# Miniprotein binders against q8wxe9r568to878: the designs that were tried, part 8

Target 1, 311 residues: q8wxe9r568to878
Amino acid sequence: EEEITVDVRDEFSGIVSKGDNQILQHHVLTRIHILSFLSGLAECRLGLNDILVKGNEIVLRQDIMPTTTTKWIKLHECRFHGCVDEDVFHNSRVILFNPLDACRFELMRFRTVFAEKTLPFTLRTATSVNGAEVEVQSWLRMSTGFSANRDPLTQVPCENVMIRYPVPSEWVKNFRRESVLGEKSLKAKVNRGASFGSTSVSGSEPVMRVTLGTAKYEHAFNSIVWRINRLPDKNSASGHPHCFFCHLELGSDREVPSRFANHVNVEFSMPTTSASKASVRSISVEDKTDVRKWVNYSAHYSYQVALGSIW
Below, E stands for the ipSAE of ESMFold2; O stands for the ipSAE of OpenDDE; V2 stands for 0.75 times the mean of E and O plus 0.25 times the DockQ between their complexes.

## First folded at step 3 (miniprotein)

Design Td1
Fold by ESMFold2-Fast, scan of step 3:
Structure Td1 (fold): chain B 311 residues (1-311), chain A 81 residues (1-81)
Amino acid sequence: as target 1 above (311 residues)
Amino acid sequence: SKYRLTIEAEDKPGVLLKIYEALAKYGVDIERLYVEHDEERGVAKITITVEVESEEQLEKLLEELRKIPGVLSVEVEKLES
């Protein structure tokens, strides 16, 4: 069958401040992947919301794709697969290419500016060291400043949220790699004001509690990993933050590091969204009118939240 | 003086954190940070634009970055200001 799929994938990278999560450093990389099943040698044209063609684009009605934004964006540092005619792009801004059949490949990548002032949620973290006792506590709140959070009808979830707390090598022995805490039991205790202390059945094992999701030590990341499948959840509207708590008692045979960590790492995906506001405006295939055309958008966020000193 | 550092590293958060800790330790100003993930190889390509006070500061930073477990390569390019 005659079909072409365009995947627009954004990667947000950055560093945000302790507390209010002000964006201190940020970069957005957009990658466009093509997967096509087209008979013969097919010549394709891709149209983006490139500011340099605003007001001057020429597109046939049959080639127009549904718009995801009214914005026009600057494309920085464009890099193309060998199947793209770069001279055509530099002269006319037309993305002209002959796709590889039945093979998913990266057509192009470029850099853009992040259009939002805030990230979808904020993470506040407090760390304390008192003798041999170490505590880490985080509070997660959805940000009303992020555009997708303002209207329930257009709200897009943050999926597969992973918050990683790097663990000093000296502390690894204190973690059971299979220690996972159930969300429901902790939420009930927090709402009732119950104690977070263990029953002492495991001795000096870390006490980890979350109000949403799960948390455990994961050796692949050398980190305690707080995982949340989807945000916002039904309780995000209550105004109460989602919490992570860890209490660790270090023995006399263990050295307390002078710094816990400088940053906490946050990753998540937002399907059907764009961090770059890049949008496919048109897709054409030369000498073919009945081509099935698909465009998928996704954004992956990976950034560091500053913690500061543990003193 | 401004330099562009291109670092290939294992795509693990602990490795990225150690890279940033090295930058902080040597007091370099990070002007731009850009990360590309290679899902197939499990590798991240990190492009950092930094401003350093001296070439000696840069040399010490590069040596420490190359010693970080999980860092595969470090390339440096001087940028005209």
Scores: ipSAE 0.000, ipTM 0.079, lowest interface PAE 25.4, mean pLDDT 75

Design Ua1
Fold by ESMFold2-Fast, scan of step 3:
Structure Ua1 (fold): chain B 311 residues (1-311), chain A 80 residues (1-80)
Amino acid sequence: as target 1 above (311 residues)
Amino acid sequence: SEEKMYVVIRDEDGETVFVEIDEDASVASLRELIAAYLGLSPERIKLEYNGRELDPSKTLEELGIKDGDKIHVRKLPKES
């Protein structure tokens, strides 16, 4: 049948402070993707909660889409696919386009400001160096100030949480990898006289502990990666922190770089949410009234937590 | 409401525990929480900070213990 799907995806990026995760700088990029199965030549019109049309939008009842926000937003640096009539947009703010048949494509992108004051959780990290010993400790706490966290019944999860602690290249030898059980392990034994399976001739393997999820060295990221499938955890009391601990004993203090790990990287996704509060208000297809219309929202967060201090 | 801090508890077996506690809590209260977590009575453990045994009657603030500080747990022999 006749149908069109609009996917609104927000991408949050930025840097937050070490202690309270105050947003120091940020960027929110909204991408709108279309997937349509429409017969014939289909001229489509998309209406957003664009502040410039507040109070004077032109929309027919059958074109109105459900929305989760009453906010009107500013659209910055709009960029469009070639199928969009940009002159129409500049004159009337209407997004007029002829979609590509049966393929998902990016209709447009634009920049907005983050609509929340806080992120869904805070991550505090302490790093200590004592001779050849290095310790990294993190405390993760859900934020009660984030709008989706205020009501447990309507709360939206943070999914596929990934917290990455960059590891200096010279420390990689201290992390065991399944892929080193081949010739590389034999070379290490022959060259260093170490027992089979020993990867640290001068030093010990890192000790890693987490209270939720898993943590291990992942070569693809050159980082220790703490993974949590879903936050908040159903079995955790509100306000209790989730913890990560890593202890690394190097062969000598000469293996400690003078500068390392200035930031911890955090990534996660939130389904059915918007970081921008961008909302599809209307969808119309010229000369067609029996069109199935779907709108999906998602937000992806990727940011750095600073390890610097004001001291 | 009062701000809470996190202290890092490390025992002689190399185990590490992160404890969220009120800044004005007593050492006695912290000792009870740690003992309960370890499955021991409070009399079976001593807490040390910077090489000194902590006085149970003092608050963490009075002893200069701050957010992120390390406190060592020393387990005492049972009866004998």
Scores: ipSAE 0.000, ipTM 0.196, lowest interface PAE 16.1, mean pLDDT 76

Design Ua3
Fold by ESMFold2-Fast, scan of step 3:
Structure Ua3 (fold): chain B 311 residues (1-311), chain A 80 residues (1-80)
Amino acid sequence: as target 1 above (311 residues)
Amino acid sequence: SEEKMFVIIRDEDGETVIVEIDEDASVAALREMIAAYLGLSPERIKLEYNGRELDPSKTLEELGIKDGDKIRVRKLPKES
């Protein structure tokens, strides 16, 4: 049968402050990909929740798609694939195109302003140095200020959460054996609220403990990587922080660089949601009525969080 | 809201616990958090900073405790 799939993919990138994760700098990029199986010369029209057509939108009932939001948004810096008639867009804001047959391609991209005031969770990180001993600890809390976290019926998980702590090149040797031997990080099964303890014997391997997920050195990223499959954790009490702890005993305080890491990297995906609040309002295919239409949404977040120093 | 501070808790065995806490929090509140972490009653622990016993009625700010400072915890025997 005749079929068209529209994938709306948001990418959030930015820098957030230490502690409260105030958004200091951000970019939201939306990419729209098309995959269609349509016979003949198929002229398609895509309708978005573009603020410039609010109140002037004309759409046939059969072309209306389910939406994820009642918001209307500004589209900035629109860039189109060659199959889109840009003159039509500039004159009427209609996205008119002839799709590539049976090939997934990027129809368009644009930038928006982040629709939320906060990110889905906050990450506070502290680093302590005492002679040849280095400790890094993070506390992760779900943000009640993020709209998807306030209503259980509309809650969407953060999936494949990856928190990367860059390690100085001088410390890579201390993690080499763990990577080679396939050793797993120590796991803390009991969450004791705002505190987390660990100890290691002098000259032993680095101690890494997490209350949720896993943590290990990953050479591909030159980082200690804390991985959590899904947040919020379905088995955790609401409001309790998730913790990461790393304790490293170096051979000498000379192995501590004069400048240590000043940020950590956070990356995760949220299915069926949008960081831009971009929504497909309509899809039409000229002279065809029995077209199967699908819209999928996903948001990917990648940002830097400030890393404190206590020395 | 204000940025929270971290204090480093060291016990008699050299084990370290890093606690995130507001500078306006009382020593009593910090003591309760540490006692709960250790599975003890608050009266079974004593907190020291720079060789001085901390007064549970004072705030961390009043005692001059700053971000990254070290606090020593001592475990006390159970009273009969």
Scores: ipSAE 0.000, ipTM 0.191, lowest interface PAE 16.4, mean pLDDT 75

Design Ub1
Fold by ESMFold2-Fast, scan of step 3:
Structure Ub1 (fold): chain B 311 residues (1-311), chain A 80 residues (1-80)
Amino acid sequence: as target 1 above (311 residues)
Amino acid sequence: SEEKMEVEIVDEDGELVYVEIDEDASVADLRELIALYLGLSPERIKLEYNGRELDPSKTLEELGIKDGDKIHVRKLPKES
């Protein structure tokens, strides 16, 4: 009956270097969503590990939430839902609000600094072009520099990992598309142009190999997509990297575009983790003592790995 | 319609990796995957099962390779 749920969701975006995946640019956006089922008029107070309230925090024992960090953080560019009293926040840093009844809504968002020095894994990619032949190979290793990876017993998984290799529109014809019943079983009789000036076609499908997960062309992303459901894998401990390989033979070297991909896109989620180390320290509901309080944390990562192309 | 199995790939120094592969896949397909993992060309690796060299043209099913079986990898020297 009397219940409030606070979802703290971090979004990491950025650009990392070729090879060692050093963070070159980053942005961490934290969004806090509320879903409450509270009787009557409910005035709520949310306490975060905001550096500006360190040493001045006033919290009743019943309002204290479990925390996994002793760190205090800077909140930048705070934006609030209309139910938040912004004057109270500006004067005292207290997040005072009257939640929407039975509706999940975004209470606030703010920017922070990434709390880690490295990302959970590194992706090294090599691209080779020889005439009309293009090869792409990637090596993926779990990063020992990421805090959650230092102890195997406390590791948090990277889930729904998606590594996207942008494909020039001219190369799309070389990939098979997802099809309905019967479509992929159709044989096309091709007549190789016997006369000069005829349209040339490539009959070879790209060769794709992965040591973990799946890889295929996905038109929704205009990319070859390497998908891994969960990292680390049991083979991650072997010392050998997880590999992706693609070999594509174009009809001629003139089909190699002047604009080849200068980056690879990496995207994944990590449950029960925080990229910002934002933490809910307290939840208060005025004149109520029996409220059930839940806090969930998650982080989503979406970034570009540079391939060394400057322009 | 399609049966998948997991085989343990063991190198000359011990356990290497676990590989999920179709029963109807060829030894050549498995060899290519292992070569990719090791960073070698397929021609530089030799696969053995129960002390016998595996024929690249045969399927894993034809050779009696079952779920959980061990396949040994031998690295061949580079020919100059």
Scores: ipSAE 0.082, ipTM 0.598, lowest interface PAE 6.1, mean pLDDT 79

Design Ub2
Fold by ESMFold2-Fast, scan of step 3:
Structure Ub2 (fold): chain B 311 residues (1-311), chain A 80 residues (1-80)
Amino acid sequence: as target 1 above (311 residues)
Amino acid sequence: SEEKMEVYIVDEDGEIVTVEIDEDASVADLRELIAAFLGLSPERIKLEYNGRELDPSKTLEELGIKDGDKIKVRKLPKES
């Protein structure tokens, strides 16, 4: 009957080096969302693994939540919803709030430090230009240094992996474009009348090959997008890379711009994990002891992999 | 235009749908295609471009919408 759900959502953003993907710059933003179904006036207290309360934590047994980590973290730049008593937080570090009834809302956000030394996988990319021919090749390897990768029984997947290779505007004409709308979209175009004076495209259609997932040009991102539904792949040999290969034949070397994009974009999600190791230690509801309490964790990663001088 | 135009329809959650459409198509035509894709009537959606609501009677070309542009979709609530 009485219930509260806490969603801890981490957003990792950053820049990593070419080759070994060393983290050069990063930001981790943690957002905590609440959804509650509580009767009467529901004054709630949330306890995080806040380093500033380590050793001084006062929590009743019935309020203790299962923890996913032994780490204590520093909370930077805390921002709160209006239902939080900020004076109480600044004086005692207690997150005291009266939740919105039956409405999912962001209780608070804060910045943290990435808790790992390495990302879940590395992406090495090599680019070659020879006259009017351009080749891009990537090798993706699962990292053994990422904590979630160590135990196959407890391993958490990287889901909806998207690796984007920005395409210079001069090359866009060489890629096929597909509508995601069906027959109705095509009929609307036909009813507008025929296109006259079509321009011939220079060069041949790009050759793309991947050993896992799919790759195609996606105009929404002005990029070649390599998509992998889940990593690690169940049929992959341990330690062997997943590969992406693209070969472009441009109409002339005049179509090779003097400046290329210097990075590749990587994006994916990891359910039931935390990039910050932010953990809910306790949840209490004033004058209520029979409350069902749920905590969910998720991490979204979005970062740039440097390519060096020329791409 | 010698090529068909692509526009990117962005919802309030940031999900992107790519639409290939003629430059001389009206906003009403685009709205109809998007509404059909979303399973709604056209009257229940509004299209926005660069912070302004698009007039259904105008063509995409008349409104300065070009290949590669992003158009935001807002769902209108039904009478509750």
Scores: ipSAE 0.000, ipTM 0.150, lowest interface PAE 14.8, mean pLDDT 76

Design Ud1
Fold by ESMFold2-Fast, scan of step 3:
Structure Ud1 (fold): chain B 311 residues (1-311), chain A 80 residues (1-80)
Amino acid sequence: as target 1 above (311 residues)
Amino acid sequence: SEEKMEVTIRDEDGEEVFVRIDEDASVADLRELIAAYLGLSPERIKLEYNGRELDPSKTLEELGIKDGDKIHVRKLPKES
């Protein structure tokens, strides 16, 4: 059967402020991948919600694709696979191409401006140093300003959330001691309504606790990694933020660096949503009328959040 | 360290957050922690408990603040 699938994938990267997580710097990169099973050499046309064709779009009824957005967007720094006729694009904004048979490939990429005012959640962090004792506390709250969070019936989850706290090289020994004996003592304790315990003896192993998900040192990232499979959680509607706590007792004050990395890395994916609001408006296949057409959207977020000062 | 307590912080918009802190910590310590959470300087917030402004020099224990208690945060305008 004749079939073409268009995958629209957004990648958000940036830096957000401490506290309210205001976007200080950002980049949104959209990649469009094609996978087609079409007989013979087929000429295809892809139509996007490109602001430059607003009011001048000409598309056959049979080629119109369902869309959930009324937005029109600016496409910056477009780059195309060799199968795309770039002259046609520059003259008419039409993406004209002959797809590779049965091979998933990147048709094009471009940059846009982030379509939302806020990110899906905020992460606030406080760090305290008292002698040889270091504490890190974070609070994660879903943002009501993010469009996908406003209606529970249309809410799209944040999946595979990873919050990484960089560990200075001097402190790695405190987290990797268990690699000789086992990693179980570094596992975070996750319990409903959990309280955060302190160390009982100076120079104790790191204590990590979370109210949702898991947290442990992961050498692959040289970081403490707080992992949450899905947000919002069923308890997110309670109005209380999700919390992370870490307490570390170093051997001496000399092991506290004079300067520490003052950011946390946040990474997650959102299925069936778009950071750019890029939308496929039409797909046509020359001289073919019985073609199955699919469009999938996804967004991946990766950014830095400023930490509180180390005292 | 000794066992820490959890205190609920409520802001002027009705938003609440749990904060973990030692019972022998001062109000100044709590204010620093809350200021870090809010992204403000400590001088820009006032803490209130049972309708009274908390003295930064006192410990939470001296003021009778216990595990599970609620403390209200009021944001102050910029001095300059």
Scores: ipSAE 0.005, ipTM 0.481, lowest interface PAE 10.1, mean pLDDT 79

## First folded at step 4 (miniprotein)

Design Mb3 (at its last look DockQ between E and O 0.03; V2 from the best seeds 0.00; counts 0 for: pae E 22.2 > 1.5, off the site)
Fold by ESMFold2, look of step 4:
Structure Mb3 (fold): chain B 311 residues (1-311), chain A 80 residues (1-80)
Amino acid sequence: as target 1 above (311 residues)
Amino acid sequence: SGEVKTKTVKLKVEGMDSPEDAMKILEALSKLPGVESVTVILEDGVVYVTYDPSKTSPEEIIKAIEEAGFKAELVSVEEK
């Protein structure tokens, strides 16, 4: 059976503001991979929602793919695999190529503007230092303005959410005890059989609390990592804030560094979504009409939320 | 949509100023049979509680929050 699969993967990176998570800097890198099983020498054409072909698109009905958006986007800094005829692209914006057989490869990559005004959720973080005591608090809220969050029937989850709080080297000794470095979290779900325990927040040892997911220090990241498997949480109303709290007691106020990390790192994936709204509008295989054609979309987000200077 | 078996109450809660306060309210409501989920909107002082009306009521939910040291007022009740 003859088949071609197009994988469209968006990588969002950026910096958002402290309180309201305004997007201060953003970059979206879109990579398109091809995996094909085609007999003979197969010349292929890929049609994207490139604004430079709007109103000038010529495609056969049999080549039309179901679209995910009505938007047209600007493709910046396009880079291509050697199998793509770059002169044809520059002259006519047609992506013409002869794919590698049975080998998944990156056909092209380009940069785009992030297609939403907000991210899927916001994270507000406050830190304070009082003598040798350090506190970190975060509130996570789903954004109702993000397109994938507007209709519960069509919601696309954020998966494997990681919120990383960098820990200065001076503070790592405060996490040496297994009981403090483990998954000591308070889960805020109220289900039949579920329980919500408490830990001391004012004792002589660090205390971490979360209302969703887990939190622990992870040496691989040199950070406290708040992990949430899926957002939005199916057991919470859409407006529910999810909270993280951490209290540290340092050995003395001389252990407080003159600077703290300026950002909290946020990372997650969204399957079947597009950060760029890049869309495959058509796939053509010359002289063939019975080819199975598949398109997959996914997005990965990795960005920083500003905290501001601590001292 | 379709089969309905729970209700959701919206409450205005005074004195809930920190995540620790929110955690106390969640703990208090975990003791109350019939409460299936709790959503706290800390910035607005609002709590949504989804519950089984055969096992509890908005009055009992308010009482549990008040016993935890906060004041609660019923805003609305909706089916979901």
Scores: ipSAE 0.000, ipTM 0.109, lowest interface PAE 22.2, mean pLDDT 77
Fold by OpenDDE base, look of step 4:
Structure Mb3 (fold): chain B 311 residues (1-311), chain A 80 residues (1-80)
Amino acid sequence: as target 1 above (311 residues)
Amino acid sequence: SGEVKTKTVKLKVEGMDSPEDAMKILEALSKLPGVESVTVILEDGVVYVTYDPSKTSPEEIIKAIEEAGFKAELVSVEEK
């Protein structure tokens, strides 16, 4: 059975400001991988939503791929695998290639401008040191400015969300190596509407608590890691923030670390090319009519949120 | 199915002298199933642990702390 699979993956990286989470710097790299099982010499053509191709598409009906985006994008710094006829691309913007058989390979990569005005969610973090008391709080809110968040029916989730709070090196050396990267962390009950704002040390305030997901120290990252499987949470009311809370009462103010992390690291994935809006519009295989064609889309986000003074 | 009420235990911990020690305890307890929250009062050498009694027990909590290199004694249990 003859088949071709196209994987389109965005990689977003950047630096985000404190507070409103304004994107200070970003980079979007899109990679396209091909896996094909085709008999003989099979010349293939890949059509993207390249703005330079708009209006000049010559595609057979059978080669049209379903697309969820109506956007046309500007490709920057295109790089191709050796199997691509780059001359053809430069002359006609057609991606013509002879794929490697039964081998997953990167066909091409390109850069784009970030397609959205905001990230899918905002993260505010506040750290306070009062004498011997250290408190860290974070509030996570879904951004209404992100297109995928506008309609609950068509909402694209953030998956495998990871928020990492770097721990001071002075503390890291004392942590056990066996911290398993597993989902098994302090699982706080999902309290809808829970806000952590009171420094009231009721003897019952947790050193670490989250309203959603899990939080634990992970050696692999030298960080406290807040993990959330999916955002938005289906069980959470829209508009309510999710919170991370950490409180530590030390023996003295001298025990407070002198050096604090100046950033939080955020990572997550989305099951669409949400960063670039890159889309495969067509796939053609020369002299073959019965080729199964598949396209997979994904995005991975990795960025730092700038913090003020502390942890 | 009765709403599983969480319990909170107060533990006196010996050998917890630094914030690093507190973090070790937190890490150890974070690995236990059923632990919902941990509060460390370093000055007093006290640890509060809120947990699901269907998933863990004071004995398991104490054991985890001990495995982390500390001694813990149960002071009180409160039901919430």
Scores: ipSAE 0.000, ipTM 0.184, lowest interface PAE 13.5, mean pLDDT 83
ESMFold2 (binder alone), look of step 4: mean pLDDT 82; pTM 0.784

